Miniprotein binders against q9bqp7. Designs and how they scored, part 155

Target 1, 240 residues: q9bqp7
Amino acid sequence: VPQNWFPIFNPERSDKPNASDPSVPLKIPLQRNVIPSVTRVLQQTMTKQQVFLLERWKQRMILELGEDGFKEYTSNVFLQGKRFHEALESILSPQETLKERDENLLKSGYIESVQHILKDVSGVRALESAVQHETLNYIGLLDCVAEYQGKLCVIDWKTSEKPKPFIQSTFDNPLQVVAYMGAMNHDTNYSFQVQCGLIVVAYKDGSPAHPHFMDAELCSQYWTKWLLRLEEYTEKKKNQ
Key: E = the ipSAE of ESMFold2; O = the ipSAE of OpenDDE; V2 = 0.75 times the mean of E and O plus 0.25 times the DockQ between their complexes.

## First folded at step 12 (miniprotein)

Design xd12 (at its last fold request DockQ between E and O 0.95; V2 from the best seeds 0.76)
Fold by OpenDDE base, look of step 12:
Structure xd12 (fold): chain B 240 residues (1-240), chain A 88 residues (1-88)
Amino acid sequence: as target 1 above (240 residues)
Amino acid sequence: SPERLEEIIRKLEEAVKLFEEGKIEEALDILWEVLEELLELIEETGDPELYEILIRVIDAMDLIDYGRPEEAIRILEEAIRRLEELIE
């Protein structure tokens, strides 16, 4: 049980999406603060299992590609991920805010992969927007807040080279999503709250992406795990 | 300790059962616990056999992701047998 329990949901905010579809998605810039990001917290508190799996993967890849090849591969993966997020932001942005759509960004297997998910996405409230939890003292940059199949969600877009058909295969992604939810729900820059999360795993070959929907109950379960990770991080930093 | 190995065996058996019942997510949760317990034992003992079993459990998890649950189950059953041999 977390020592510093804090609710994921804000009882002071209405669960009802304000009927006014915001004409423009929120895009709050990430401020450079001494405040740890969600990603930093998760990276510094990886489980033994995660560390082992990652190291094993790395060693295998180095054996196959060599050190320089692995660096190139890693750089390419990051670039592909970035381009994918840029493409999605372009797709989900209102036409009026559309920077010149680089048609080349839209021609990817990852974009093809998520097409069936995008059909169910509407009412975009935020894109690439910063969230801050003032009480728990962490920040993050969320990918998207939108309605998925009529439910307002924090949506996190991921790329994978291997299938991730189960939420357990997504490692800390559920924790990241609920961390963003909790922060957003208590960030004064947002007038609404979210009760659901969605992880979308896109594939390079254009095969259908796997959506991992997280209802309020599942979000609450992962929120507890997130709080424990945050406490662990905080304790580690005090001891440094 | 034999008791820790027995607990791992119990969990693996439960995971296999859950897979057979189609409860893949629940089975995966248990396998993640098994990984933790095996890693702890390996850190304590340095037993190469436990390491090989760990690798096989990971392979089984990968096979599940690739939609090959029958092969994963076979690997887990073999892992159980190998663990039983360590207790004897």
Scores: ipSAE 0.739, ipTM 0.898, lowest interface PAE 0.8, mean pLDDT 92
Fold by ESMFold2, fold request of step 13:
Formats: structure tokens, C-alpha cells, sequence
Structure xd12 (fold): chain B 240 residues (1-240), chain A 88 residues (1-88)
């Protein structure tokens, strides 16, 4: 159990804040500072089975493709993910206009894959927006805050070349979502809070994306696991 | 440790039961615990048979994600039998 438990939700906040311009999602810039990011914390505190599976995957890919082939493969996967996030930010932003050079940004299997999810997304309140938890001392950059099927969610978009029909197969994505949620709920840049999460796994061939909805109870369960990972990270840094 | 191997067997049997009942996410949670326990035993003992069982559990979890639960169950049942032989 965490030694320094802290609540994920803020009872002094509402799910539905008042906004002077609700048509423009928040985009708080990520600031350079000395406190760790969510992804840094998670990368430095992976479980034994996560480390084993990742290393096994890397070695099998290197065996198949060679070192240079593996580097090329991972660079391409990274670029595809970056393009996917750019396209989603453009689609969800009411004021953003696609540039001529990025005309075909919206035409990809990944974008087709999420179309059925996007039909249920509305009320976008933040896109690619920084969050900070000053008390717990961590930062992050969340993908999206919007309503999904009537529930305000922190939404994380992922690409995958393997099916991920169950949340148990998404590794640390649920921890990433709740870490962003907890930070946002206690960040003075935001006047509202979010109690639900959504992980959306999109596929290159356009197959229907898998949504993983996280209600408040499930978020609380993962929040406890996130706090343990953050404590583990902090203890490791004290011993450096 | 025979007691720890018996615990792994009980967890695998529960996971199979949960898969048969359609409680996939609960079963997967158990299999993640089994992976951790197997890795600890492999580190302590160096037993290559435990490594083979670990790979079978991983393969079963992949099959679940690809929508092939009957095949995953057969692999898990074989893993259970091999663990039982290891206790003997």
C-alpha cells in the first residue's frame, strides 16, 4: 500500500466548468522543469513481467530484421503514431485548419479505425495539454479531455499492430490515464475535473478501434497502482 | 518450492475456469500474476522447464487477444499437467 496516499478526485470541483469560450479546447504548454513526467516514472518502474515481455519482443524483432532494420521499423512506428495524434488534434479542434502539406493527414487506417469512437466524442475541453500535480510532484501531457458517450473522460489514443480487446493487454496505459487525471484534477490551470478515463487502441488496417472505458471505481483502483509506481520512482532517485 | 508451484497450479486452474465462464478480464489478471510468480521462481531455481511453462502462458494470453480461447485453454491445461509432473 502507498505510504503517501493522495485522493485522485477533488471534491471542490465540478465535472462541468463554466467557460467564457467553450468552443476552443485548452492547450496548456508543457514547461521544462525538474519534476518527472508520467512516462518517465512509468519507464523507470516497469514490472518484471513488463521488462521481460519488452526485452523478448525487442530481441525477436532484432533477430528477424537486424539492428538497422529494427531501428527503421521503430522509427516508422513512431512517425505513424505522431501523425495519428496530429490528425486527431486537427479533427477535434474546431479552429484548426489543415495545412496544404498535411492534406492527406486525415487519410489513414488508424483514422478510419477510430471513426466509430469519434461519433461518440463531444464537448472537447482540452487537446495535447499539460498537467501538473504540485503536491505529488509530477507532470504530463494528456491527449484529450472530452465527453465519451456522455461521460467526461481523459482520453488516451494509441496505435497497435496487435489486437488489444482487453484493458489487461494495454500495459501501463491505464496508469498513464489516471496519473493525468489526478494531476488535472489538482492543477490550477483547470477549473473542472474528470472522473472517467478512456483508452482507444487504433489499428493500421482500419479495423474498429477498441475503446477501454474506465469508470471512477476502476480509475481509483489504477490510481493506487500509480501511487505505488511514483513512490518506487521517488525512492530510486533518493538512492542515486 | 513445491508450495509455490501448487499455488501457480491453483491460479492457472482458476484462470481456465474463468475463461470457460467468459470472465476474460479476471482470468487475464490472474495470468499476469502467474507470469510474475514464474519469473521469480526461474530467477531462484534456473529451471528451464519453468521457462517453457512461462512461454506457454504468454502464448495463451496472446491467443486470448486474438479471439482463440479454446486453444488458449488447451495450452494452459497442458502447462498445468507439466507443473504437476514437476512436483512429483
Amino acid sequence: as target 1 above (240 residues)
Amino acid sequence: SPERLEEIIRKLEEAVKLFEEGKIEEALDILWEVLEELLELIEETGDPELYEILIRVIDAMDLIDYGRPEEAIRILEEAIRRLEELIE
Scores: ipSAE 0.714, ipTM 0.898, lowest interface PAE 1.1, mean pLDDT 89
ESMFold2, look of step 12: ipSAE 0.694; ipTM 0.892
ESMFold2 (binder alone), look of step 12: mean pLDDT 89; pTM 0.895
ESMFold2, fold request of step 13: ipSAE 0.708, 0.161; ipTM 0.901, 0.604
ESMFold2 (binder alone), fold request of step 13: mean pLDDT 89, 89, 89; pTM 0.895, 0.895, 0.896
OpenDDE base, fold request of step 13: ipSAE 0.691, 0.689, 0.690; ipTM 0.884, 0.883, 0.884

Design xd13 (at its last look DockQ between E and O 0.71; V2 from the best seeds 0.00; counts 0 for: pae O 6.3 > 1.5)
Fold by ESMFold2, look of step 12:
Structure xd13 (fold): chain B 240 residues (1-240), chain A 88 residues (1-88)
Amino acid sequence: as target 1 above (240 residues)
Amino acid sequence: SPERLEEIIRKLEEAVKLFEEGKIEEALDILWEVMEELIELIEETGDPELYLILLRVIDALDLIDYGRPEEAIRILEEAIRRLEELIE
């Protein structure tokens, strides 16, 4: 139970699209300072299960590939994720021109994997945009805010080497989504809010991506877990 | 603690039943709880048999994600049997 509870939703904001909204998605610049990021908080407060699985995976990969092979493998995985996000930002940005769009960036199994999801995405409001929760003192960079099947969502795009048909297998991804949602709903740079989340797990071989929709109730459940992780992080920094 | 091992057995039995009923997400939630408890017991006792059981639970989680629930159930039933042997 969080010691300092704070609501995820802002009753003074609407979750409905504004019909007169400009066609250019928001892209608020990220300002990195002493305020921790969502990903930093989560990295520093990993559960016992996550730590065990990560360390076991590292040991097995190093045994198979060697230390240098492992470093090269992880660098490639990070680059694939970065390229995937860049491709999606380009695809979803209405202001991109032919010279701004890299055809090789758009060619990947991951992009093929999400095509069926993208058909249900519309009304893009924000892309690669910073959020800040001034009261709870954390920042983040969300991937996308758009409608998915008619519901306005914070959408988080992920790549995976393994199938993730169930949200339970996505580790901290739901916490990332709700942390971004809570920050956005209380950030003065945004005049609207969202009550839903979406995690989209894409696959290298082009297999259909798995969407994980999070309604308001599920978001509230994960929000409580996020608050606990943020409190854990704050307590650790207090003692250093 | 035999009491804690008996609770883990009960949770694994419940997860198997839920898998058989097609309630996959509820069963997965239980397996994550079991994994946490096993890790805590391993840290407290250093028992290598509990470590082997944890690895079987991890294998079952992977099998579920790959769409192989019958194999996952067999692995979990074996894990239950091994836990029962530890409390005899």
Scores: ipSAE 0.603, ipTM 0.859, lowest interface PAE 1.6, mean pLDDT 88
Fold by OpenDDE base, look of step 12:
Structure xd13 (fold): chain B 240 residues (1-240), chain A 88 residues (1-88)
Amino acid sequence: as target 1 above (240 residues)
Amino acid sequence: SPERLEEIIRKLEEAVKLFEEGKIEEALDILWEVMEELIELIEETGDPELYLILLRVIDALDLIDYGRPEEAIRILEEAIRRLEELIE
């Protein structure tokens, strides 16, 4: 049980979007502060198992591709992910940002993969927006807040070359999502609350993306795990 | 110790049962615990057989991630047999 319990949901905020919600998605810039990011917390609190699996994977990939090949692979994966997020932001943004929709960005297998999910996405409230939890002292940059099948969700978009049909296969992604939810629900820059999460795994070959929906109950369970990770991080930093 | 191996076997059997019942999340949680325990034992003993068993458990996890639970179950059952042989 976390020593420093804090609720994921804010009882002072209504679940219903106020009619005053801006028609334009929020895009709050991430401020570079001494405050740790969600990603940093998760990376620094990985289990021995997670570290071992990642190192094993890395070594196998290096053996197969060589060191230079692995670097190239990693760079390409990163670039593909970045382009995918940029394309999604462009699709989900109501402002035709006259930035030349690089039509090439929209012709990716990943974009094809998520088309069936995008049909169920509406009411975009935030895109690439920073969240801060003032009490728990962490920050994050969330991908999207929108309605999925009529439920307001924090949506996290992931790219994969391999099928990930189970939410557990997404490693710490559920923790990331709930961390963003908890921060947003208590961030004064936001007037609304989210109760659900959604992890979307997009595939390079254009096969249908896997949506991993997280209801309020599941979010609460992962929130407890997130709090434990945050406490571990805090303790680790005190001892450094 | 034989007791630690027996506990690992018990957990693997439970994981298999949970998979058969369609309780994939609970089964995966147990498999992660098994991996932790195996890693600890490997660090302590340096036993190459335990390392091979760990690799098979990892393979099973990968198969679950790829939506192939039936094959994962077979691998886990084989891992159990190998662990039993270590206790004998």
Scores: ipSAE 0.016, ipTM 0.345, lowest interface PAE 6.3, mean pLDDT 86
ESMFold2 (binder alone), look of step 12: mean pLDDT 89; pTM 0.887

Design xd14 (at its last look DockQ between E and O 0.92; V2 from the best seeds 0.67)
Fold by ESMFold2, look of step 12:
Structure xd14 (fold): chain B 240 residues (1-240), chain A 88 residues (1-88)
Amino acid sequence: as target 1 above (240 residues)
Amino acid sequence: SPERLEEIIRKLEEAVKLFEEGKIEEALDILWEVMEELLELIEETGDPELYEILLRVIDAWDLIDEGRPEEAIRILEEAIRRLEELIE
């Protein structure tokens, strides 16, 4: 039980976009400041299991590839992720004619992997947009807010070279989604709120992506866990 | 600490039953808790057998993600037997 509990949903906001919505998705600029990001909070508060799994994976990769091979591999994974997010923003933007497409982005196995998900995505409200929770003092950059199969979601796109058919195998991704959701729901730059989440795990070989839908009840359960991680982070900063 | 090993065994037996029933997510939640308990015991004891059992639990999780639950169950059943031998 967090000592400073705060609700994820804002009862003073509707869960529907206003009738006079802009024709383009919101893209709130990310501000460079001293308040922590969602990803920094999560990185600094990993559980014993997460630390063990990450370190074991790193050491096994170094044994397989060598130090230099591992550095090259991780750089490539980062670049592929960046390219994937750039491609998705371009695909989902109604202003596609204003952007020059990179054919290499569209040939990615990750983009092939998500095609069946994208046909169920509509009503895009935000893309690569900053969120800030002024009360809880954290910031983030969400990937997408859109309807998935008729439900407005915060959507987080992830890449993976291994199958993730169960949400438990996505580790902290659900916390990331609900942290963005809670921030958006209490951010004055947004006039609506979102009660559902979606994690989409895309695969390098083009295999069909796994969607992990999070209804409002599941989001509330993960929100409690996020608040505990944020509290843990805050306590560590006081001691450092 | 035989009491803590007995609790891990009970959790693993519950997870196996849940896997057999097709309740995969509930079983994975239990495996996550088992991993935490094993890590705590390894830190306290330095017992290399507990470390090997932890690796088998991780292997079982990977097999579940790969769609190979029967193999995962066999690995977990072997982990249970290895834990039982530590109590003896």
Scores: ipSAE 0.754, ipTM 0.917, lowest interface PAE 0.9, mean pLDDT 89
Fold by OpenDDE base, look of step 12:
Structure xd14 (fold): chain B 240 residues (1-240), chain A 88 residues (1-88)
Amino acid sequence: as target 1 above (240 residues)
Amino acid sequence: SPERLEEIIRKLEEAVKLFEEGKIEEALDILWEVMEELLELIEETGDPELYEILLRVIDAWDLIDEGRPEEAIRILEEAIRRLEELIE
């Protein structure tokens, strides 16, 4: 049980989506500060299992590709992910804010992969927007806040070369999502709250993406795990 | 300790059962716990056989993600047998 319990949901905010579709998605810039990001907290509090799996994967890849090949591969994966997020932001942005759609960005297997999910996405409220939890003292950059199948969600887009049909195979991604939810729900820059999360795993080959929907109950369960990770991070920093 | 190995065996047997019942997510949660327990034992004992068993559990996880549960079950059953041999 977390020592410093804080609710994921804000009782002072209405659960009702404001009926007015915001004409323009929020895009709050991430401010560089001493406040740790969600990603940093998760990376520094990885479980023994996660560390082991990651190291094993790394060693295997180095064995197959060599050190230089592995660096190139890692760089390419990063670039592909970045381009995918840029393409999604372009797709989900209102027409008025559409920078010249680089048609080349839209021609990816990852974009093809998520098409069936995008059909169920509407009411985009935020894109690539910073969130800050003032009380728990962490920040993050969320990918998207939108309605998925009529439910307002924090949506996190992921790229994978391997199938991830089960939420367990997404490791800390559920924690990231609920961390963003909790921060947004208590960030004064936002007038609404979210109760659901969605992880979308897109595939390079264009095969249908896997949506991992997280209802309020599941979000609450992962929120407890997130709080424990945050406490662990805080304790580690005090001892440094 | 033999007791810790017996607990790991029990969990693996439960995971296999859950897979056979189609409860894949619950089975994966158990496999995650098994990996943790095996890692702890490996850190304590340095036993290379336990390390090999851990690798097989991970392989089973990968096979589940690839949609090959029957092959994963076979690997887990073999892992159980190998663990039983360590207790004897």
Scores: ipSAE 0.426, ipTM 0.782, lowest interface PAE 1.3, mean pLDDT 90
ESMFold2 (binder alone), look of step 12: mean pLDDT 90; pTM 0.904

Design xd15 (at its last fold request DockQ between E and O 0.97; V2 from the best seeds 0.86)
Fold by ESMFold2, fold request of step 13:
Structure xd15 (fold): chain B 240 residues (1-240), chain A 88 residues (1-88)
Amino acid sequence: as target 1 above (240 residues)
Amino acid sequence: SPERLEEIIRKLEEAVKLFEEGKIEEALDILWEVMEELIELIEETGDPELYLILLRVIDAWDLIDEGRPEEAIRILEEAIRRLEELIE
């Protein structure tokens, strides 16, 4: 049980759009400061299993590719992920303010992989937008807030070279989603709230992406785990 | 240590049963717990046999994600046999 429990949902807010909502998705700029980011908290509080899996993966990849080959591989994977997120922001933005170069971003297996998910996405409310939880003092940058099959979700897009048909195989991604959700629901830059989450894992070969829908109850369960990770982070920093 | 190995065996047997019943997510939750327990024992003992068993659990998880549950079950059953030999 967290010592500093705080609710993930805000009863003073609605998840329903209204006529005064902007038609252009929100994109709140990230303002970096001493307040920790969601990803920083999660990186510094990784479980023993996550540490073991990542260390083993790194060692195996270095053995197979050499250190320079591993660096090139990981740089390319990171670039592909970045291009995927840029392409999705372009696809989901009604302004299409991105340059002609974005048409090349739209031609990838990852984009093909996600097409069946995108058919069910509508009502985009935020894209690549900063969130801050002013009470719990953490920040983040969420990928997307939109309706998925009629449910308003915080949506997190991921690329993977391995199949992830079960949410358990996405490790900390559910914590990332609920951390963004809790921050958004209590951030004065936003007038609405979100009660559901979606993790979408896309594949390079164009295989159908795996969606992992998180209803409000599941989000509440992961929120408790997020609060424990945030408390762990805070305790570690008290001695610095 | 035998009590902890016996508990790992019971959890792996439960996970196998859940995989056979098609309750995949519940079984994976158990495997996650088993991985933590194995890592703790490896840190305490340095036993290379426990490390090999951990790798089998990880391989089984990967096989589940690849849609190969029969192979995953066989690997977990072998891991159980190896643990039983360590108690003996």
Scores: ipSAE 0.796, ipTM 0.933, lowest interface PAE 0.7, mean pLDDT 89
Fold by OpenDDE base, fold request of step 13:
Structure xd15 (fold): chain B 240 residues (1-240), chain A 88 residues (1-88)
Amino acid sequence: as target 1 above (240 residues)
Amino acid sequence: SPERLEEIIRKLEEAVKLFEEGKIEEALDILWEVMEELIELIEETGDPELYLILLRVIDAWDLIDEGRPEEAIRILEEAIRRLEELIE
């Protein structure tokens, strides 16, 4: 049980969209601060299982590609992920936003993979927007807040070379989603709250993406795990 | 300790049962716990047989992700047998 409990949901906020919600998605810039990001917290508190799996994968890839080949591969994976997020931001942005859709960004297997998910996405409220939890002292950049099949979700887009049909195979991705959710729900820059999460795993070959929907109950369970990781991070930093 | 190996065996047997019942997510949660326990035992003992068993558990997980649960179950059953041999 976390020593410093904090709720994921804010009882003072309504789930109902205020009629005054701007038609334009929120895009709050991430400010450089001494405050740790969600990603940093998760990376510094990986489980023994995650560390083992990552090291085994790295060793196997270096054996196959060599050290330089592995560096190139990891750089390409990172670039592909970035381009995928940029393409999604362009697709989900209102048509009136003059960003010339780079047609080349839309011609990817990852974009093909998520087409069936995008059909069920509507009511975009935030894109690539910063969140801050002032009390728990962490920040993050969320990918998307939108309705999925009529439910308002924090949506996180992921790329994978391997099938991930089960949420357990996404490791810390559920923790990332609920961390963003909890921060947003208590960030004064947001007038609404979110109770659901969605992880979308897109595939390079264009095969149908796997959606992992997280209801309020599942989000609450992962929130407890997130709080424990945050406490571990905080303790580790005090001992340095 | 033999008691720790017996607990791992128990968990693997439970995971196999859950896979057979189609409760894949619950079974994967148990496999995750088994992996932690095996890693800890390997760190303490340096036993290469436990390391091989851990690799087989990971292979079973990959097979589940690939939609090959029958093959995953077979690998886990073999892992159980190997663990039983270590207790004897």
Scores: ipSAE 0.839, ipTM 0.935, lowest interface PAE 0.5, mean pLDDT 93
Fold by ESMFold2-Fast, scan of step 14:
Structure xd15 (fold): chain B 240 residues (1-240), chain A 88 residues (1-88)
Amino acid sequence: as target 1 above (240 residues)
Amino acid sequence: SPERLEEIIRKLEEAVKLFEEGKIEEALDILWEVMEELIELIEETGDPELYLILLRVIDAWDLIDEGRPEEAIRILEEAIRRLEELIE
């Protein structure tokens, strides 16, 4: 267990109803600071398995595509992911009217992939919004907080070329989700409590997205693992 | 060491049993541990056979994600046999 334990859920918010508060902003911009981001912590504390898999994938792709082909492929994947997130932010924004561009984006494979998930998403509370855990000293930019099948969730949208039907195959994604959750639950810019997570893996060919729902118990289990990664990151910084 | 190889074999046998029982997520958790232990042994020994066995374990994971558990089990059983040969 982590030596610097801190709870994922905020007991001061557990007794509040999960009601919307119109004074809470939908989007808070991420501010530059010396405090590490969730993605930085995870990237600096990759497991041996993750390092091996990433290195092998890079070597195989470079062998197949060449150096320039690999750069082009990676840039295209990044751009597709960015476009997918921009489309979802637009689609889910309660203040946005459907524009010509949004209708065109609905024709993409990734957007088609998530249609069955989006039908169950409502009550959006945050989109592309900054979170900060002041006590544990980390920040993040979460994709979405909304109700999925009646449960308020931190929702993380992912794109994948390969099927990811099991949560184990999403690697650090559950840690990313619970890190955002814990930060939001203790961030004074927000007033509500989130106890569930959802990882949605979307596919380019329009194959149905795989949703990975994380209940409160599973979130608590991954939270312990996140705290260990955060502790490892802090120790690495002290030894530099 | 033979003891460490025997531990990896036991975990792979447990993972195969769990896959056969349809307990996929529990089996994947065990495969993740096997990958870690194989990587550590490769770092210590530089044994190319252990590297090839690790690649087979990764292939099995991919087959599970693709909905091909019977093929995954077959190559995990092959990995077990290859590890047993290293002890012998």
Scores: ipSAE 0.756, ipTM 0.920, lowest interface PAE 1.0, mean pLDDT 88
ESMFold2, look of step 12: ipSAE 0.725; ipTM 0.906
ESMFold2 (binder alone), look of step 12: mean pLDDT 91; pTM 0.908
OpenDDE base, look of step 12: ipSAE 0.765; ipTM 0.907
ESMFold2, fold request of step 13: ipSAE 0.795, 0.791; ipTM 0.932, 0.931
ESMFold2 (binder alone), fold request of step 13: mean pLDDT 91, 90, 90; pTM 0.907, 0.905, 0.906
OpenDDE base, fold request of step 13: ipSAE 0.834, 0.832; ipTM 0.933, 0.932

Design xd16 (at its last look DockQ between E and O 0.02; V2 from the best seeds 0.00; counts 0 for: pae O 9.9 > 1.5, placed apart)
Fold by OpenDDE base, look of step 12:
Structure xd16 (fold): chain B 240 residues (1-240), chain A 88 residues (1-88)
Amino acid sequence: as target 1 above (240 residues)
Amino acid sequence: SPERLEEIIRKLEEAVKLFEEGKIEEALDILWEVLEELLELIEETGDPELYEILLRVIDAFDLIDYGRPEEAIRILEEAIRRLEELIE
């Protein structure tokens, strides 16, 4: 049980989307501060085993691809991810803010992969927007807040070369999502609350993306785990 | 985003400091974070300079693991400078 329990949901905020759907998605910039990011908290609280597995993976990849090959591979993976997020932001942004859609960005397997999910996405409220939890003292940059199948969600878009059909296969992504939810729900820059999360795993080959929907109950469960990770991080920092 | 680059710089500086303090494990943890953040930025920007910086950070990570922290620190310091130049 977390020592510093804090609710994921804000009872002062109505679950009902206020009728004033902002015509334009919020894009709050991430401010420089000493406050740790969600990503930082999660990374620094990885288990030794997780770190070891990642290092082993890296070493194996280097052995298979060579150092230059691994670098190229890594670069390509990241570039693909970037392009995917840029394309999604472009797709989900209102037409008036559409910078000239680089049509080339839209011609990716990843974009093809998520098309069936995008059909169920509406009411975009935030894109690439910073969230801050003032009480728990962490920040994050969320990908998207929108309605998925009529439920307002924090949506996190992921790219994968391998199928991830189970939410458990997404590692700490559920923690990231709920961390963003909790922060947003208590961030004064936002007037609404989210109760659901969605992790979308897009595939390079254009195969249908896997949506991992997180209802309020599942979010609450992962929220507890997030709080424990945050406490661990805080303790580690005090000891440094 | 300049802000993201600044965060990466901050983390790299922290990693360097931790290495200098002999806190290798903590430094490596931060470097891993930096790698992930750089990767995200590279994915977002496609900036070849960031990619080169990433490669250098990876090199530093490997050097630390191989017991060559001094060389790793130099590489990280160079990476910081290069990132600062991108913010300017």
Scores: ipSAE 0.005, ipTM 0.252, lowest interface PAE 9.9, mean pLDDT 85
Fold by ESMFold2, look of step 12:
Structure xd16 (fold): chain B 240 residues (1-240), chain A 88 residues (1-88)
Amino acid sequence: as target 1 above (240 residues)
Amino acid sequence: SPERLEEIIRKLEEAVKLFEEGKIEEALDILWEVLEELLELIEETGDPELYEILLRVIDAFDLIDYGRPEEAIRILEEAIRRLEELIE
């Protein structure tokens, strides 16, 4: 249990979707500051298992591709992920038109992979938007806040070369989602809150993406784990 | 120590039972705990047999994600037998 527990939900905010709001999605700019980001906290507090698996993966890839081949591979994977997120922001933005879209952004196995998910997404409230937890002092940049099958969610889009049919195989993704939720729910830039999360794992070959829905109870369980990681990070930085 | 190896065996046996019952996510949670404990023992002992057992547990994770749970169970049962040999 965390030493500095704080609730994920805010009782002063709405927990129901606003079906009649015609608003343009929020896009709060990320500001330069000295408080840690969610991704920084998670990177600096990886578990022993995560470190081992990551280093094993790197070792095997370098053996197969060579050092330069590995650098090229990781650069291409990063570019594909960036293009995937750009395409999703374009698709989910109400201002985009077909003639103004880059057709290469829309032609992707990853985009094909998520089509069955996108048909269930509506009521987009935020896209690529900054969040800050003023009390716990961390920041993030969330991908999307929208309704998924009628539930308002923080949605995180991920690419993967390997099938991820179980949330247990998504490593820190659930922690990232709940950290964004907690920050958003306590950020003065937002007037509403989110009680659910969604991780969507998309595949390069167009295979159907795996959605991992997180109801409020599951979010609370992962929130506790996030608080432990944030506490661990804070302790490490006091010793650095 | 033998007590820590026995605890790992009990967790692996529980995970196998959960896989057989179709409780995949609960079993995966236990396997993550097993990986942590094996890594700690390997760091403390340097035992190459524990490292080989760790690699078999990792193989089981992959098999589960690729939809091959019966093969994963067989690998975990082999890991249990290898751990039992270390106690003896």
Scores: ipSAE 0.591, ipTM 0.853, lowest interface PAE 1.6, mean pLDDT 88
ESMFold2 (binder alone), look of step 12: mean pLDDT 89; pTM 0.888

